# Designs tried in a protein design chat: VH-VL binders against q96il0. Part 220

Target 1, 167 residues: q96il0
Amino acid sequence: APERGAERRDTAPSGVSRFCPPRKSCHDWIGPPDKYSNLRPVHFYIPENESPLEQKLRKLRQETQEWNQQFWANQNLTFSKEKEEFIHSRLKTKGLGLRTESGQKATLNAEEMADFYKEFLSKNFQKHMYYNRDWYKRNFAITFFMGKVALERIWNKLKQKQKKRSN

## First folded at step 7 (VH-VL)

Design T4g (framework fv_ebronucimab)
Fold by ESMFold2-Fast, scan of step 7:
Structure T4g (fold): chain C 167 residues (1-167), chain A 120 residues (1-120), chain B 111 residues (1-111)
Amino acid sequence: as target 1 above (167 residues)
Amino acid sequence: EVQLVESGGGLVQPGRSLRLSCAASGFTFSKYGMNWVRQAPGKGLEWVSYISSWSGDTSYADSVQGRFTISRDNGKNSLYLQMNSLRAEDTALYFCAKDFDYGRYSFDYWGQGTMVTVSS
Amino acid sequence: QSELTQPRSVSGSPGQSVTISCTGTSSDVGSYRYVSWYQQHPGKAPKLLISEVSNRPSGVPDRFSGSKSGNTASLTISGLQAEDEADYYCSSYTWSSTYVVFGTGTDVTVL
């Protein structure tokens, strides 16, 4: 009997989609942007014969992805919250309501919003510096292990070719 | 050292809701994925739900999808399972289980479990 | 239905070896090296014995060993002891649920 695989989970009628690779994928799968982080998640294929080195690389990439997803989800939520509070505070100071006559959310002009962006960036400068430092460290490690995995795969292919030629 | 303590279980009528909690101690809670695993009386283990270390990614068994919601509060070292539209088939001992490590798909520490009985 | 298949029970005498099989499909045991084994004594929580087919966590005796061939994983308990009398569960990463599936469980009796 035909089996419905990952397609069913990817096309859930309720609109909820689990991060799942297509049917028996032998490749990594890239999903849609996350609602909060706005970053595309990657689901990594796990081969049956994964070497310890390949596992270490995959784990590092998965940990880096999760760290990156959470940083940007939190940053975006904090930005939205503080932006809303800033707008409310400024509108209150000017004696204006939170909604326009049309019922739309009242906004500040570009010059007033520039003050918020400058304050937000200054306040979060140290946080962004720590993020950049850790991002570089993680990518340096990933690149190093990618090189090691590549060398391992080349060696294994040479070993297989030599063994096949002996027959 | 490492402890996981579940609470919130009890007798509940079909169709009602119940919220389970798991209090974690002895490890850096925010660094590990967490799971709920259940065991019906006299039966085997059934994985119920997973949440990643930062409450971003969740997964559910087909039997509970749409009814149960897993969540966590890293500031309180706590894991939760909101169970809605409970059925007799949900009667089980519910375990809180810690991921051994990211990408290993094994659970190195388990709580004692909290019993949920769904009966009229 | 999607559970990994284990024998209902196995038995052995003290000092002997017993092996528990765990049979899945190409979507779990056959394709991935993420098979774990758990020991559960009556009234207690499960304890991790083996992860990633054959990896023993610290504190687990070396008389517990794991292996895998095709769609079947195996747990071998050598030098069987009275304290090994328990229920044993295998589990595997499964691509179809994108997390884990447990086996049906095996009751080990020490004669």
Scores: ipSAE 0.000, ipTM 0.479, lowest interface PAE 14.8, mean pLDDT 80

Design T4h (framework fv_ebronucimab)
Fold by ESMFold2-Fast, scan of step 7:
Structure T4h (fold): chain C 167 residues (1-167), chain A 120 residues (1-120), chain B 111 residues (1-111)
Amino acid sequence: as target 1 above (167 residues)
Amino acid sequence: EVQLVESGGGLVQPGRSLRLSCAASGFTFSKYGMNWVRQAPGKGLEWVSYISSWSGDTSYADSVQGRFTISRDNGKNSLYLQMNSLRAEDTALYFCAKGTEYHRFGMDVWGQGTMVTVSS
Amino acid sequence: QSELTQPRSVSGSPGQSVTISCTGTSSDVGSYRYVSWYQQHPGKAPKLLISEVSNRPSGVPDRFSGSKSGNTASLTISGLQAEDEADYYCSSYTWSSTYVVFGTGTDVTVL
């Protein structure tokens, strides 16, 4: 598609508003933070005369963004679920109900929550280590292809200039 | 119960089209990447196609590129595979498979499969 | 696309240990820790046994273990039991081509 798809500012069925770039934008744009990953997505402009190398770079960047969005959306949901389970378990151990007499959700103090954060970070250490390794590899590959695209564009300009000089 | 159920398979003649469906239940469908994997009778597993959870970006095996189209409808918790220009070598049991929590390329939930037979 | 190479069959007696190799290239098994192992009983859907080379999902016995060295990943089944008789497939993420490549499969037989 020569023009990027656009979404209007609207309220989704879930009650969440959506925002979009101008329909006829010729540049990449950065959206609002995703509800689950809390990362800002990039919507890539696709030129009509995209070279195979440029397409490969764009697909690498899109795939890396999806991988990153998926990782953090899942991590944030896991954190929220385990935090709730930890609070519930601790309250049960203390013989307390899930809600106070005022009807508010029962909570733990900062010192008790520190135990949860320490445990969560510890058990997710290997997962985050592999994430960082993959992130590095992906960004190295993207940088390499960005360099190849830049060289291709320079070479094409030099060939075009030489052709004009030869005439 | 986390479950995937495929449907739409059957006997079809070469050169024709068929559309497979996969109904998901028991998990937040829109959160996960989805795969189609096939297995010819008496043969091994062959990855067919993938669709992302976030952008809807797709990928295909070389053997089906340009003929098959993967799509999803998050509002209906459904995955689809539109198969065009079918060939005898497309004969297989087609599985729907969900990506894992950590990465989409591991598959932790599988359907029972739907059989596609391409024959005259 | 090229498949990952597995032995055609492996056999053992109850209580023995068996190992299945899965050999790829530097663009898949050799570069990424996204190797999964699947168990398939006749007439059934595949079941995930191992993800991320060595991570065992809940419900999978600790008799199943995974490892990787260079371009080769391995699945080891210790204390082999009758119910372990099945086909086993490895798979790997591959970044520069298709998303996933499967192994050729290994038939495990038990007395």
Scores: ipSAE 0.000, ipTM 0.493, lowest interface PAE 13.8, mean pLDDT 80

Design T4i (framework fv_ebronucimab)
Fold by ESMFold2-Fast, scan of step 7:
Structure T4i (fold): chain C 167 residues (1-167), chain A 120 residues (1-120), chain B 111 residues (1-111)
Amino acid sequence: as target 1 above (167 residues)
Amino acid sequence: EVQLVESGGGLVQPGRSLRLSCAASGFTFSKYGMNWVRQAPGKGLEWVSYISSWSGDTSYADSVQGRFTISRDNGKNSLYLQMNSLRAEDTALYFCAKETDFPRYGFDYWGQGTMVTVSS
Amino acid sequence: QSELTQPRSVSGSPGQSVTISCTGTSSDVGSYRYVSWYQQHPGKAPKLLISEVSNRPSGVPDRFSGSKSGNTASLTISGLQAEDEADYYCSSYTWSSTYVVFGTGTDVTVL
């Protein structure tokens, strides 16, 4: 039977999710999109002989992922809440009920929803700007540590070659 | 109202273990990352450990890495800190602290702390 | 222990303004808007006073304000009152070796 790896387990409305990589992997593993953030989580492989520098890089990448997951989970929840409030407000203004005769949620036309999207984007412009700034700064830090790890690995390989070429 | 109540502190000898607990109420515990922060008598605040709300991933200060383990039980609204190989330098008041909304690396609510004294 | 540098003490009279500095590096205060300030009265837990450099939580008087320039964040307390006498700590996210680092702390005395 097919494996159930990457099974999603989350607690609504928190956005917490979990996944499991298939068997023992020697590579990073990518899971399904999170329910609230809609981002794919990465399970980081931990080498048997991970150096302190490699550990710092991995922890930075994990923390950045968690930060990114929480930002988008919160953003999506805020969007959903404000969208419902906007729809309810407009329906009350029209003298309409919150549900149709069939029991479905009443909805607004595309033109009225465009008003909501414009308002939401304008309201959240500064928040998204700060997110972008922090995202770039975090990626700079990750790139910096990736460079340090690469240099460490090159140094270790050079040490090995020195011993191998001992007469 | 948000409340965090620590317990499990006490007097222990060097090299031994102690487990701290933090009982949370008044908020959706599973939604927030949680932290342990300590303060040695007459000294400043020192961040000890973090556990995420999203994945349960953990982080530790270099001074406790390999000796302390942070964990949580969302069903019991509880946070834990397992402290092994205790040293005199671990003597401090240990606070349980709730992460601010969104991972902003701030702590909006703190418990009153539980005192851990490591001495022979 | 603490990486962010604060003055040991600051003093002022009621009604005056005092400013506490919190100096870090480009890997923490200089790069991120994740600076928080905490007020701690003797024998009590710290209380969040400012988050994200300048955001005041509900219930914190507007006498407390935060700012940041380069590698230094600042907490300004205007209209000092007796109850403001406490220890103040800054904190910041850092990518260099830990996710959060606290400042050395500042003792604020009023009169």
Scores: ipSAE 0.114, ipTM 0.676, lowest interface PAE 5.2, mean pLDDT 83

Design T4j (framework fv_ebronucimab)
Fold by ESMFold2-Fast, scan of step 7:
Structure T4j (fold): chain C 167 residues (1-167), chain A 120 residues (1-120), chain B 111 residues (1-111)
Amino acid sequence: as target 1 above (167 residues)
Amino acid sequence: EVQLVESGGGLVQPGRSLRLSCAASGFTFSKYGMNWVRQAPGKGLEWVSYISSWSGDTSYADSVQGRFTISRDNGKNSLYLQMNSLRAEDTALYFCAKGPEYNRYAFDYWGQGTMVTVSS
Amino acid sequence: QSELTQPRSVSGSPGQSVTISCTGTSSDVGSYRYVSWYQQHPGKAPKLLISEVSNRPSGVPDRFSGSKSGNTASLTISGLQAEDEADYYCSSYTWSSTYVVFGTGTDVTVL
C-alpha cells in the first residue's frame, strides 16, 4: 500500500488533536500549528547512520524548537490575559457591559487599544531583547553546525567517488 | 538530584474520577516534556500520556483517549492526570516520568509511582 | 495494541554475555531510531539504560550496549553481574495513535 501524506491530524471526542507523521518517511516533516504558540512543530527524522555531528545538529534544532514554542506559548497567553484585563477595566470605567446587544464580546476602538499595546511592548521590551539575543545565538550555532554537516557530507561523497574510481 | 513524587492514588469505584499529581524538583521543570506510564500488578509497562514543555502538545494512549487529561503547572513544578470514567482495567501503579532533552519517546527519570485500584 | 516482542526470560552466569531481542515492525523499530531500554528491579521504578538505539546515559556502565538490525533491536549485557538480575523492557516510537509502545519484558536471571 502507498504511503499516506506528510501530515495527519486525529481529533478525540474532547477536541484534543495529535499529529501522526507519514510511514517510511526519510525526511523531516511539519505538523499543524500549536494552539498556544501558533508555530508549526518539526518532527525530525533520524537516519540509521546518523553521525555524532548530525546528532548534535538535530538535538540543537530540537532544543531550539522547544525553547521557541515555550516562549511564544507563554507570550501569547500573557498577551491574551492582559488584553482581556485591560478591556474589562476600560469597559468598567465607561459603565459598559462585557457583551454587546448581539451577544458578542464588547471591544475597544483602535485608539483605546493603542494604550494597551504601547504599555505591553514597553513592559516586555527587555524580555523581547533577551529573546532576540538568544534567537540569534541559536541560529548562529545551527548555521555553524549545518555548515559542518554539509562539509562532512561533501567529504564522504568525495571518498565514495574515489572508491568507485579505484574499483 | 532529580526527584519526582506522585500522589493521589487510591481505591476508587468504576465510573468515578481521580486526579493524580506529580511534584518535580532538581531540574528546570518548564524546559522538559512529561509523561505518565502505568504498570498493572504483575504486568508490563504501558505508556499513558505525554505533555510538551509548552503545554500545547498532548498525546494519549488509545485505551485512555477521551477519558484522561494530562496537564501541568510550570509555576508549581507539578504534573497532573485527571482520570474520568475509570474502569477496572485502569488498575495499575502510575509513574510520573521525565523526558530527556529533545526526545519525547524516552523517559530518563521516574517517580516511585502511586497505586490506583478500580473496584467495586 | 501490539507490543514489541521480547523473550520471556534469559539467564546467564557471572562474567558471561547475554542478549535480549526486541522485535517490532516497519512502523516502529524498523523505520525509526527511537528505541530505548529500561531496567526494573522488583518493587522499584524503571531506570533508563539506553536511548536512541545505542546512546548510554551518563552513569550507565559500558558493558550495556544497544544495536538495531531491520525490525529487531538488541540489548547486550557483557560481564554479567548479580545486580543485573531484573526485568528489562524495550520501547519504541510507533506509527499509531499511541506514540510509544513497550516490549513484553524479559526477566534476566543471574545463576
Scores: ipSAE 0.005, ipTM 0.557, lowest interface PAE 10.3, mean pLDDT 82

Design T4k (framework fv_ebronucimab)
Fold by ESMFold2-Fast, scan of step 7:
Order: sequence, then structure tokens, then C-alpha cells
Structure T4k (fold): chain C 167 residues (1-167), chain A 121 residues (1-121), chain B 111 residues (1-111)
Amino acid sequence: as target 1 above (167 residues)
Amino acid sequence: EVQLVESGGGLVQPGRSLRLSCAASGFTFSKYGMNWVRQAPGKGLEWVSYISSWSGDTSYADSVQGRFTISRDNGKNSLYLQMNSLRAEDTALYFCAKGTEYSGRYGFDYWGQGTMVTVSS
Amino acid sequence: QSELTQPRSVSGSPGQSVTISCTGTSSDVGSYRYVSWYQQHPGKAPKLLISEVSNRPSGVPDRFSGSKSGNTASLTISGLQAEDEADYYCSSYTWSSTYVVFGTGTDVTVL
């Protein structure tokens, strides 16, 4: 398909290149939702004169984002895997095949699935409580560093004002 | 400390398949996005593929899109590259590369020694 | 994929300074301060020299420095030494087609 290549260039570019910000843009980018975590990733803008504290804050935010994506990607994957195992187990117990006559996946009714949901939530209650604890800890740390950065900026502004007065 | 060891390269005929592996140690593999980068003999570096820490985001160079599949097994600290429909132009030393930060999208702080893939008739 | 433009070769004598340019577009070097520099000796894997335009990893001498202006990033090697003779590659984050695009590479020769 050479025609598809030409059409792709003219009518349907494959990337987001045509939506890149102008050179003067100074803001973070927000991407599409991740396939497994269903969270939107953020690509962080780096200012020209980033201080060591500002860099620590940015890296803490980047690490927190990746941690959050990992947690939800793993949770969603675990849910899907255990759901499939539960359905297969119940169908086997009933003496039913994994596919319907039309070739579609065989399913359980809502009453039968309620057992799975109850078990899954119970098994993961502790895990979700620890997630919330870590989420608060991470946000506290981010807020703390945001405060440090703010104080640094105020102090630097005061130092600049002091220098101007001494000259 | 940090080590990346590639394996699986070799001599293959055009149209065939090959699977590369990368064994990681010395860091928390499951936290980092990982990349494959290749270098044809006497040529420069070419980024090939990316995978996020939990495999939710993957990306490929246009030259390999649809033919190569990147994957990982965090339990085994291993990264993989499944290469299908190989072409002579895929002949290169293939490096496993660790992201400089957790997302792994901005640059590479550690590289393996590389594994040589030669595609010829 | 598109490549960032570097000079093919740069040369200098021991103790001198050399600068390698890396020119991209507004969709990579021009928009993002995610530029890295790698040193590669013959037969060896690349080694990270500079990340995020100007950050040096532990173990990299302060003789290596990075900067960026507009669409061009630069690597400066001060006090050039014989062991600096190698190939140098820049890279930049990009959103459009790949996450990372590499430069064409520069061969640094110490005369």
C-alpha cells in the first residue's frame, strides 16, 4: 500500500505532530488514557532555569504518576485475569463449554457474577487501603516540596531586590 | 550495580522470526519504562521500541511497526522483542536501554552490551 | 524516522574546547528540555554524558557541559583529552512519531 502512505501523510497523519505546541508554549502535555491503567499520562515541561528543588519536585511528581499508573494497570489486569478464571471454573463445574454455538465467549448471569465481585472487593480491600495511604503520603510530599519551591522563589526575589538596592 | 544483558541474536534468513531477551539487575525493573535501540554496522543509533513499566503503553519506530512486538515480564526482570518478517535492513546490534526516569520516555542512563542480529539470504 | 542534525566530525588538540551542535525542530529540541548526550567508544555500548540538556550523571567530569538555544542543543567538551575521542550522539524527546529521536552522530578526533 503506497496509496495508504500518501493518504496518511495528507489526510490522516499517524502521530500528534500537527498538534505540537508552538515554541512559545510553557505548559505540560496531557496524553490519552493508558490502555491498562485508564489514566492520562502527563509529560512535564522543564523550565530553562530549573533549580535543584524544582527538579526534585518534578521528579517526585513523575515518580508518583508512574506509581499510580502501575497500581491501576496491575489492579485492572488482576481483575480481568481473575474474572476469566472465575467464569471458566463455573462453566466447567456446570459442564458447559467456553464458547457458545455462535463462537462468542460463554458468560455467567448477573447473580453468578455477584459472587466474583464480592470476593474480589474483599480480597483487595487491604490493598486499596494501602494504596490510599501511599497516595496521601505522596501528595503530602509533593505539597511539601511545592512549599519549599515557593519559599526558594520568594527568597531569590528578595535577594535580587537586595542586590538592586546595593547597586 | 545496574546491568542489562541482551541475548537471542544471530544469523537469520529474510522473512523469518527471532526473539530477543534482556535480563535486568541492580534496579527495581518493574518501576521503569524500557527501550530497544539498534545500531546497524558502521551507522548511528536508531530508537526501535518502548514499553511502559506495566506494559500499558508501547510504541514503535515506523520501520518496525506491525512486525515487532515489545513485551516484558516484571517477575523475571526481563524485556523482550519479538521480531517477525525480518528484512535485511533490520541487520543491527540491538541494545536494551533503561529509562533515565520512571516513565522511560526521555532518555537512557544504562545500556546493555547489545546482541547482533544479521538478516541475510 | 527523522534525525537531529549533528556535524559529521569535530577535531581539537588536547586542552582545547570543542562544541558539538544538535539541531532539531519545534516538535523536539525546540519544544522540550529533554535532550541527552551519549558517548560511544568503538565496540562499546553508548554511555550517558548529559541528560535534560545540562544535567551530568555521577561520574561524568564537569569538562562536559550542555546547553540549548531555540532548536539547537550543544555539548561542549573543555580541556579535551585523548580518551574523549569517540562518537557522540544527541537525542531528544518527541511526542509525534517516537518518544526519542537520535542525532546523526559526531566523530570527535583528538589530534
Scores: ipSAE 0.268, ipTM 0.712, lowest interface PAE 4.1, mean pLDDT 84

Design T4l (framework fv_ebronucimab)
Fold by ESMFold2-Fast, scan of step 7:
Structure T4l (fold): chain C 167 residues (1-167), chain A 119 residues (1-119), chain B 111 residues (1-111)
Amino acid sequence: as target 1 above (167 residues)
Amino acid sequence: EVQLVESGGGLVQPGRSLRLSCAASGFTFSKYGMNWVRQAPGKGLEWVSYISSWSGDTSYADSVQGRFTISRDNGKNSLYLQMNSLRAEDTALYFCAKEEYSRYGFDYWGQGTMVTVSS
Amino acid sequence: QSELTQPRSVSGSPGQSVTISCTGTSSDVGSYRYVSWYQQHPGKAPKLLISEVSNRPSGVPDRFSGSKSGNTASLTISGLQAEDEADYYCSSYTWSSTYVVFGTGTDVTVL
């Protein structure tokens, strides 16, 4: 029974589109971590009377989430693939098989794996720097629009207060 | 500027296979989810399949599940639909459709490629 | 899973307003604001008119407007023009057997 639910809810690099929020929720819903990115997707609540500014903020947040999901899913898959290739290469040069005597996958000691981690981090340093720069820019844009939405809501409340007072 | 051009349709006998292609241009293909939507002659639109902006996150209509496979090649700006075990009921014009930023809405469509499964 | 229900046809004269309903369930239109509307002229691909219930893409005239109440979304075409004569389809995100479900379609005729 859960098998079919699991099939529909199987997460991929952009699993944001597949999580199931509570019906008729009045709040943003946070889903389980995506299988590939390991980031929790957010399903944004859309008010019936959403203003154009509120819509712009929501779309910016949705686009930023998609960008973030794609980056980390790709990074994690690349890491896993290169790690496996490094391990197999090192085992081959040592004349060792891919499996231990117990039938488990053979692995390298911590000292040998440290070589891989240093190489991976060094190779990806520029990519991670650009990611951090863009993450910073996106969050500042979101904060700016959050401020605009807050001001809009304050002005709307002030207008309603004046209308009630004059009635 | 944005263009989607489908190809690969044709006349095919039941039980056979076809592969449809969609060539995309005028946008960053890898950033957007892609869909196949079909329309039988004189009938309405039916959603067929989805693939995320990244390869691997796919969905299929119940009517094609297990028979059709959607895939993409971001390096070639191309979307594909592998159609196996074709049935007369699969006869339709097949559209390639691009998702807008927030998904679920299709802001650009190709002109479609006709698949006829007969006799 | 099942299609969204639209009237088979609506008609009007130039300059009038027509409204097309799109009725779903609580698992699609009733729970999500991911409702889109498409215009399809004979022999042509569909064109996105409205997304997220009421958002107009650039290039779509403001005489096209969308709304939603409960399980029913509506497309209103004001100032009806001869070129509006086309088939109109709604669609919605759904959490059921499909990713997106389309409506049954509505023929709009301009008399």
Scores: ipSAE 0.000, ipTM 0.486, lowest interface PAE 14.6, mean pLDDT 81

Design T4m (framework fv_ebronucimab)
Fold by ESMFold2-Fast, scan of step 7:
Structure T4m (fold): chain C 167 residues (1-167), chain A 120 residues (1-120), chain B 111 residues (1-111)
Amino acid sequence: as target 1 above (167 residues)
Amino acid sequence: EVQLVESGGGLVQPGRSLRLSCAASGFTFSKYGMNWVRQAPGKGLEWVSYISSWSGDTSYADSVQGRFTISRDNGKNSLYLQMNSLRAEDTALYFCAKSTEYTKYDFDYWGQGTMVTVSS
Amino acid sequence: QSELTQPRSVSGSPGQSVTISCTGTSSDVGSYRYVSWYQQHPGKAPKLLISEVSNRPSGVPDRFSGSKSGNTASLTISGLQAEDEADYYCSSYTWSSTYVVFGTGTDVTVL
């Protein structure tokens, strides 16, 4: 039987802006990119028999995701706000209005915008350096706990195989 | 000591507007998602709205969608709920609640609530 | 509107155990382990008691425990004490049109 929705012309990421993981997923589910951070959120699968070690790993990953989402959403919003303020200030200095006679948003050329990008990068250098350091530290911790969980799961599988063989 | 203090409730006629505020202290407000949860007299809890820590991502219960607007001012450690087109069924004690750092679905701290009565 | 079903009341004697059920659907409790429990004393704000089905926040006594089977989550209070007399609400993440749904609430009476 043909699918009722087989003919689809458009894909609408906005239609999935709400983070809704599949029902009864046995895996972590990755959502569409967040409109502010541009990062894809993960909805973590929680096993019914989650070990304390597995819980520690999941909590660490959840906390790291929230931290990461917050950082990039704030960074992107700050960039957009400061960009608009820079454009407004520069247009005022030139004696120009915020909109052209055609009603379009007034813009600066690439050479003028280069000044903004240089200023933004230099002003945020320390912030990005601390972000990279913390991101590295967090991923090291996550990798370490992932290794511990993997070893626990291997040990449990070997234990189960021994029991099945004895039967 | 984490504290959330709601204000702005009162008696209001159907169809009118009211703005609630929540003042937060004792934690880094800008790092956490915030929620409004209400409780009608003698009834249970109903989640109303969520706003992310970066003030961009919002969600609303179907019953208030299009009528209520959640917002925040991280510089003032304050959360707001603008309530428009109020109905009798909006009568409730409105709680401000903080999401945890692990999941936005758990509320680890709550205020004492502010009473909103919508009556003619 | 609360959407998860809880018993209206449960009662027990000091030192005994009581269990409160929270029944949802495959769109919430049945599919996800994002179930929380809240304790509310008369005239007070709710207090988070259990998160993610069975995780206790710091400061919550080990007498409180959570579990889940199918579409039903359960809160068990062991060693029941007079101060446990309160209303208890479950909540869950939901796949449906709302973000978080609460239970109908259960009045716990210590006899």
Scores: ipSAE 0.012, ipTM 0.606, lowest interface PAE 8.9, mean pLDDT 82

Design T4n (framework fv_ebronucimab)
Fold by ESMFold2-Fast, scan of step 7:
Order: C-alpha cells, then sequence, then structure tokens
Structure T4n (fold): chain C 167 residues (1-167), chain A 121 residues (1-121), chain B 111 residues (1-111)
C-alpha cells in the first residue's frame, strides 16, 4: 500500500523486537531499533555456569527491557495516531486537502502544532509520572542486584585463591 | 469495565426535536473522543458525529450537518446529541461509541446497546 | 456518502476458512491503514474485531485476521465456528466530508 498520509508500516505492534543476534556469542548483543518503540533491544548472554543470583539479575533486566519496549511502543503509536488525527482535523476545518497545490504533504505551522503538544502532554501527564516512578524503582533494583553479583564474584575469586594457596 | 448507556430515544413526528444522552463509566471519560453511530432497521452502520475530548473539535455526517449538534459534559461523564428538524430517514438505533484516543474517530473500541429513534407521523 | 463494498453473504462449514472483502477507493482504504472490522450478532451492539487493518484487540481470537492490498481490505476467519454466524462490517477513515465510512455489511452463515 502507498505511504499517503500517516500510513502504519506494519501490523499490530509487538512488545519485543524480532532480530537475530550473532550465533554462539559470548557477550551481550545489541540489536537494531524496534520499529514500534524505537529502542534498541539487548540480547543477554547466558553463562554456562550462571548462578541463581546472576539469573535473577538477567531476568530482571530482561523483564525491565520488555516493560520499557511495551510502554514506548504504545506511547509512540498513540502519539503518531493522535498527531495525524489532529492535523487532519485542523486541515479539514480549514477546508484544505491533505496535499498542497504542488502535491506535497500539507502541514500545520508550529503555533498550531503547539496546541496538540500541550494537550498531549497534559493528557499523558499522570501516565508519564507513573512510568518515571516505575523506571526509577526498576533501575534501583537492577543496581542493587548488580552490586550483589559483584560481591559474589569477588567472594568466588577469594575462595579460588585460598584453594590454590592450599596446594 | 467500560460501559456506555444510551437514552432519550422514542417516537417523534417529522420536523420535531429529540435529545439523546449517553452515560459513560469504567474509564476516564474526559480523555477520549466520542462518537454517535446509527443503524436503520435492517440496514448497515452509518457514522453520525464526533466530538474530541477537549470539545474543541466536532464533525458531522453530511446527512445531519446543520440539524444535529453533539456535545459533552465531562463533569457528568455524559455525551449528548441534539437532533433538530427530524426526518423519516433519521429513524434508526443510535449507538454511543468510544474512540481509542483523545482525537480518535478512526475506529470505536466500545459501543453502547443503542437507543431507538422512530420518526413517523 | 459512499459505502465500502462488501459481499452480501458468505457461508462455510465448521472448521473451514472464509474471507470477506471490503473494497473502497484511493481516498479511504487505498490511502490509509485505518481499516477496522466489527462483528454484530442479531439484537446486539457491534464489537470491534480488528483495528488498523490487522490489529486484534485483547480478547479477540487469533483465528480472525485482517489484511489490505490496494483498495481492498480482507477479513479472514479460520476454523469457522457456529458462534461466528453474524453480520460483519468493515470501516475506513476517509478524507471526504465524513471522517468514517462503513461497508455495506456481510452476513456470515455457518452451515
Amino acid sequence: as target 1 above (167 residues)
Amino acid sequence: EVQLVESGGGLVQPGRSLRLSCAASGFTFSKYGMNWVRQAPGKGLEWVSYISSWSGDTSYADSVQGRFTISRDNGKNSLYLQMNSLRAEDTALYFCAKGDTEYSRYYFDYWGQGTMVTVSS
Amino acid sequence: QSELTQPRSVSGSPGQSVTISCTGTSSDVGSYRYVSWYQQHPGKAPKLLISEVSNRPSGVPDRFSGSKSGNTASLTISGLQAEDEADYYCSSYTWSSTYVVFGTGTDVTVL
């Protein structure tokens, strides 16, 4: 289908990006931006001998990424849809078509668009506040578990050093 | 749960007026665009009117332009349709329908059960 | 205002697939991905089945699918069930004097 007006490129948004990381990677791999959220997904490497604590951290990071992807995919879709609807409504009210005399896409000036942005921000204020609160909570938890994993790794290195010394 | 309940329909003579109401519950009414859609007995659906969440934007089908007026009262979670100069062809079941966003009139995610308007002598 | 063209009726047996077409113009179905499908059982309000050509709302079975090519959108019902017997309406955003135009409607019978 041609991209006239604000055509959506694809079917229903996905909460998780679909991509193929390099085979047999020993490190985390960063993929291309998700088409809906515009966020770059991270494919987490799973160590052969992952501890329960390391697993908890990885799952928390994966869950947080999925939550973040779903939030921004929905927000971007809603923003794009409402923006298109606003522009079309204003152009229709003025008796104007979707395209200029030259065949280019018709636009609204910055002053007119300011009305849309003010209303969009006001409408989504509470939603964004709850998002920010949850974002801070999740990042605090991730930082806490990262600290615990770091301490576990230090302890394991000390244990290995003691074992070698006793030989 | 989202609920929309229409009322105000009835039998009315041609040329007279009628006011329909729609009571909304289960969602933040002031955040969404609202629509009226009608269905004549045994016929298909016809979009009638739209109002934005901020009431700054309204639109009407050509068949009702100048005769019908859509309005809302966000404090009462209510949508209204003032119908003037009614014609026999306005006879239909009138549905209240919710848009999915503040400006949405592209599709309707929730519908009421409808209220029947019969215009006949 | 012009309606989008749908076949008056389609029929199938349980377990089969049926497809309903919805044909518009370049100013509606052909230009925008704002095509929706509604299911209406006798005496009931319409229910949203598909939005934006192919998006399923929560609670709609995945055997309902939508697509669009040129000026024609299609709704496909796979694994047809007796409960699918209903009227189906497509709709599209349009830039004409009306924001939304509905299809003529299709009666699906399960035989």
Scores: ipSAE 0.000, ipTM 0.462, lowest interface PAE 21.0, mean pLDDT 80

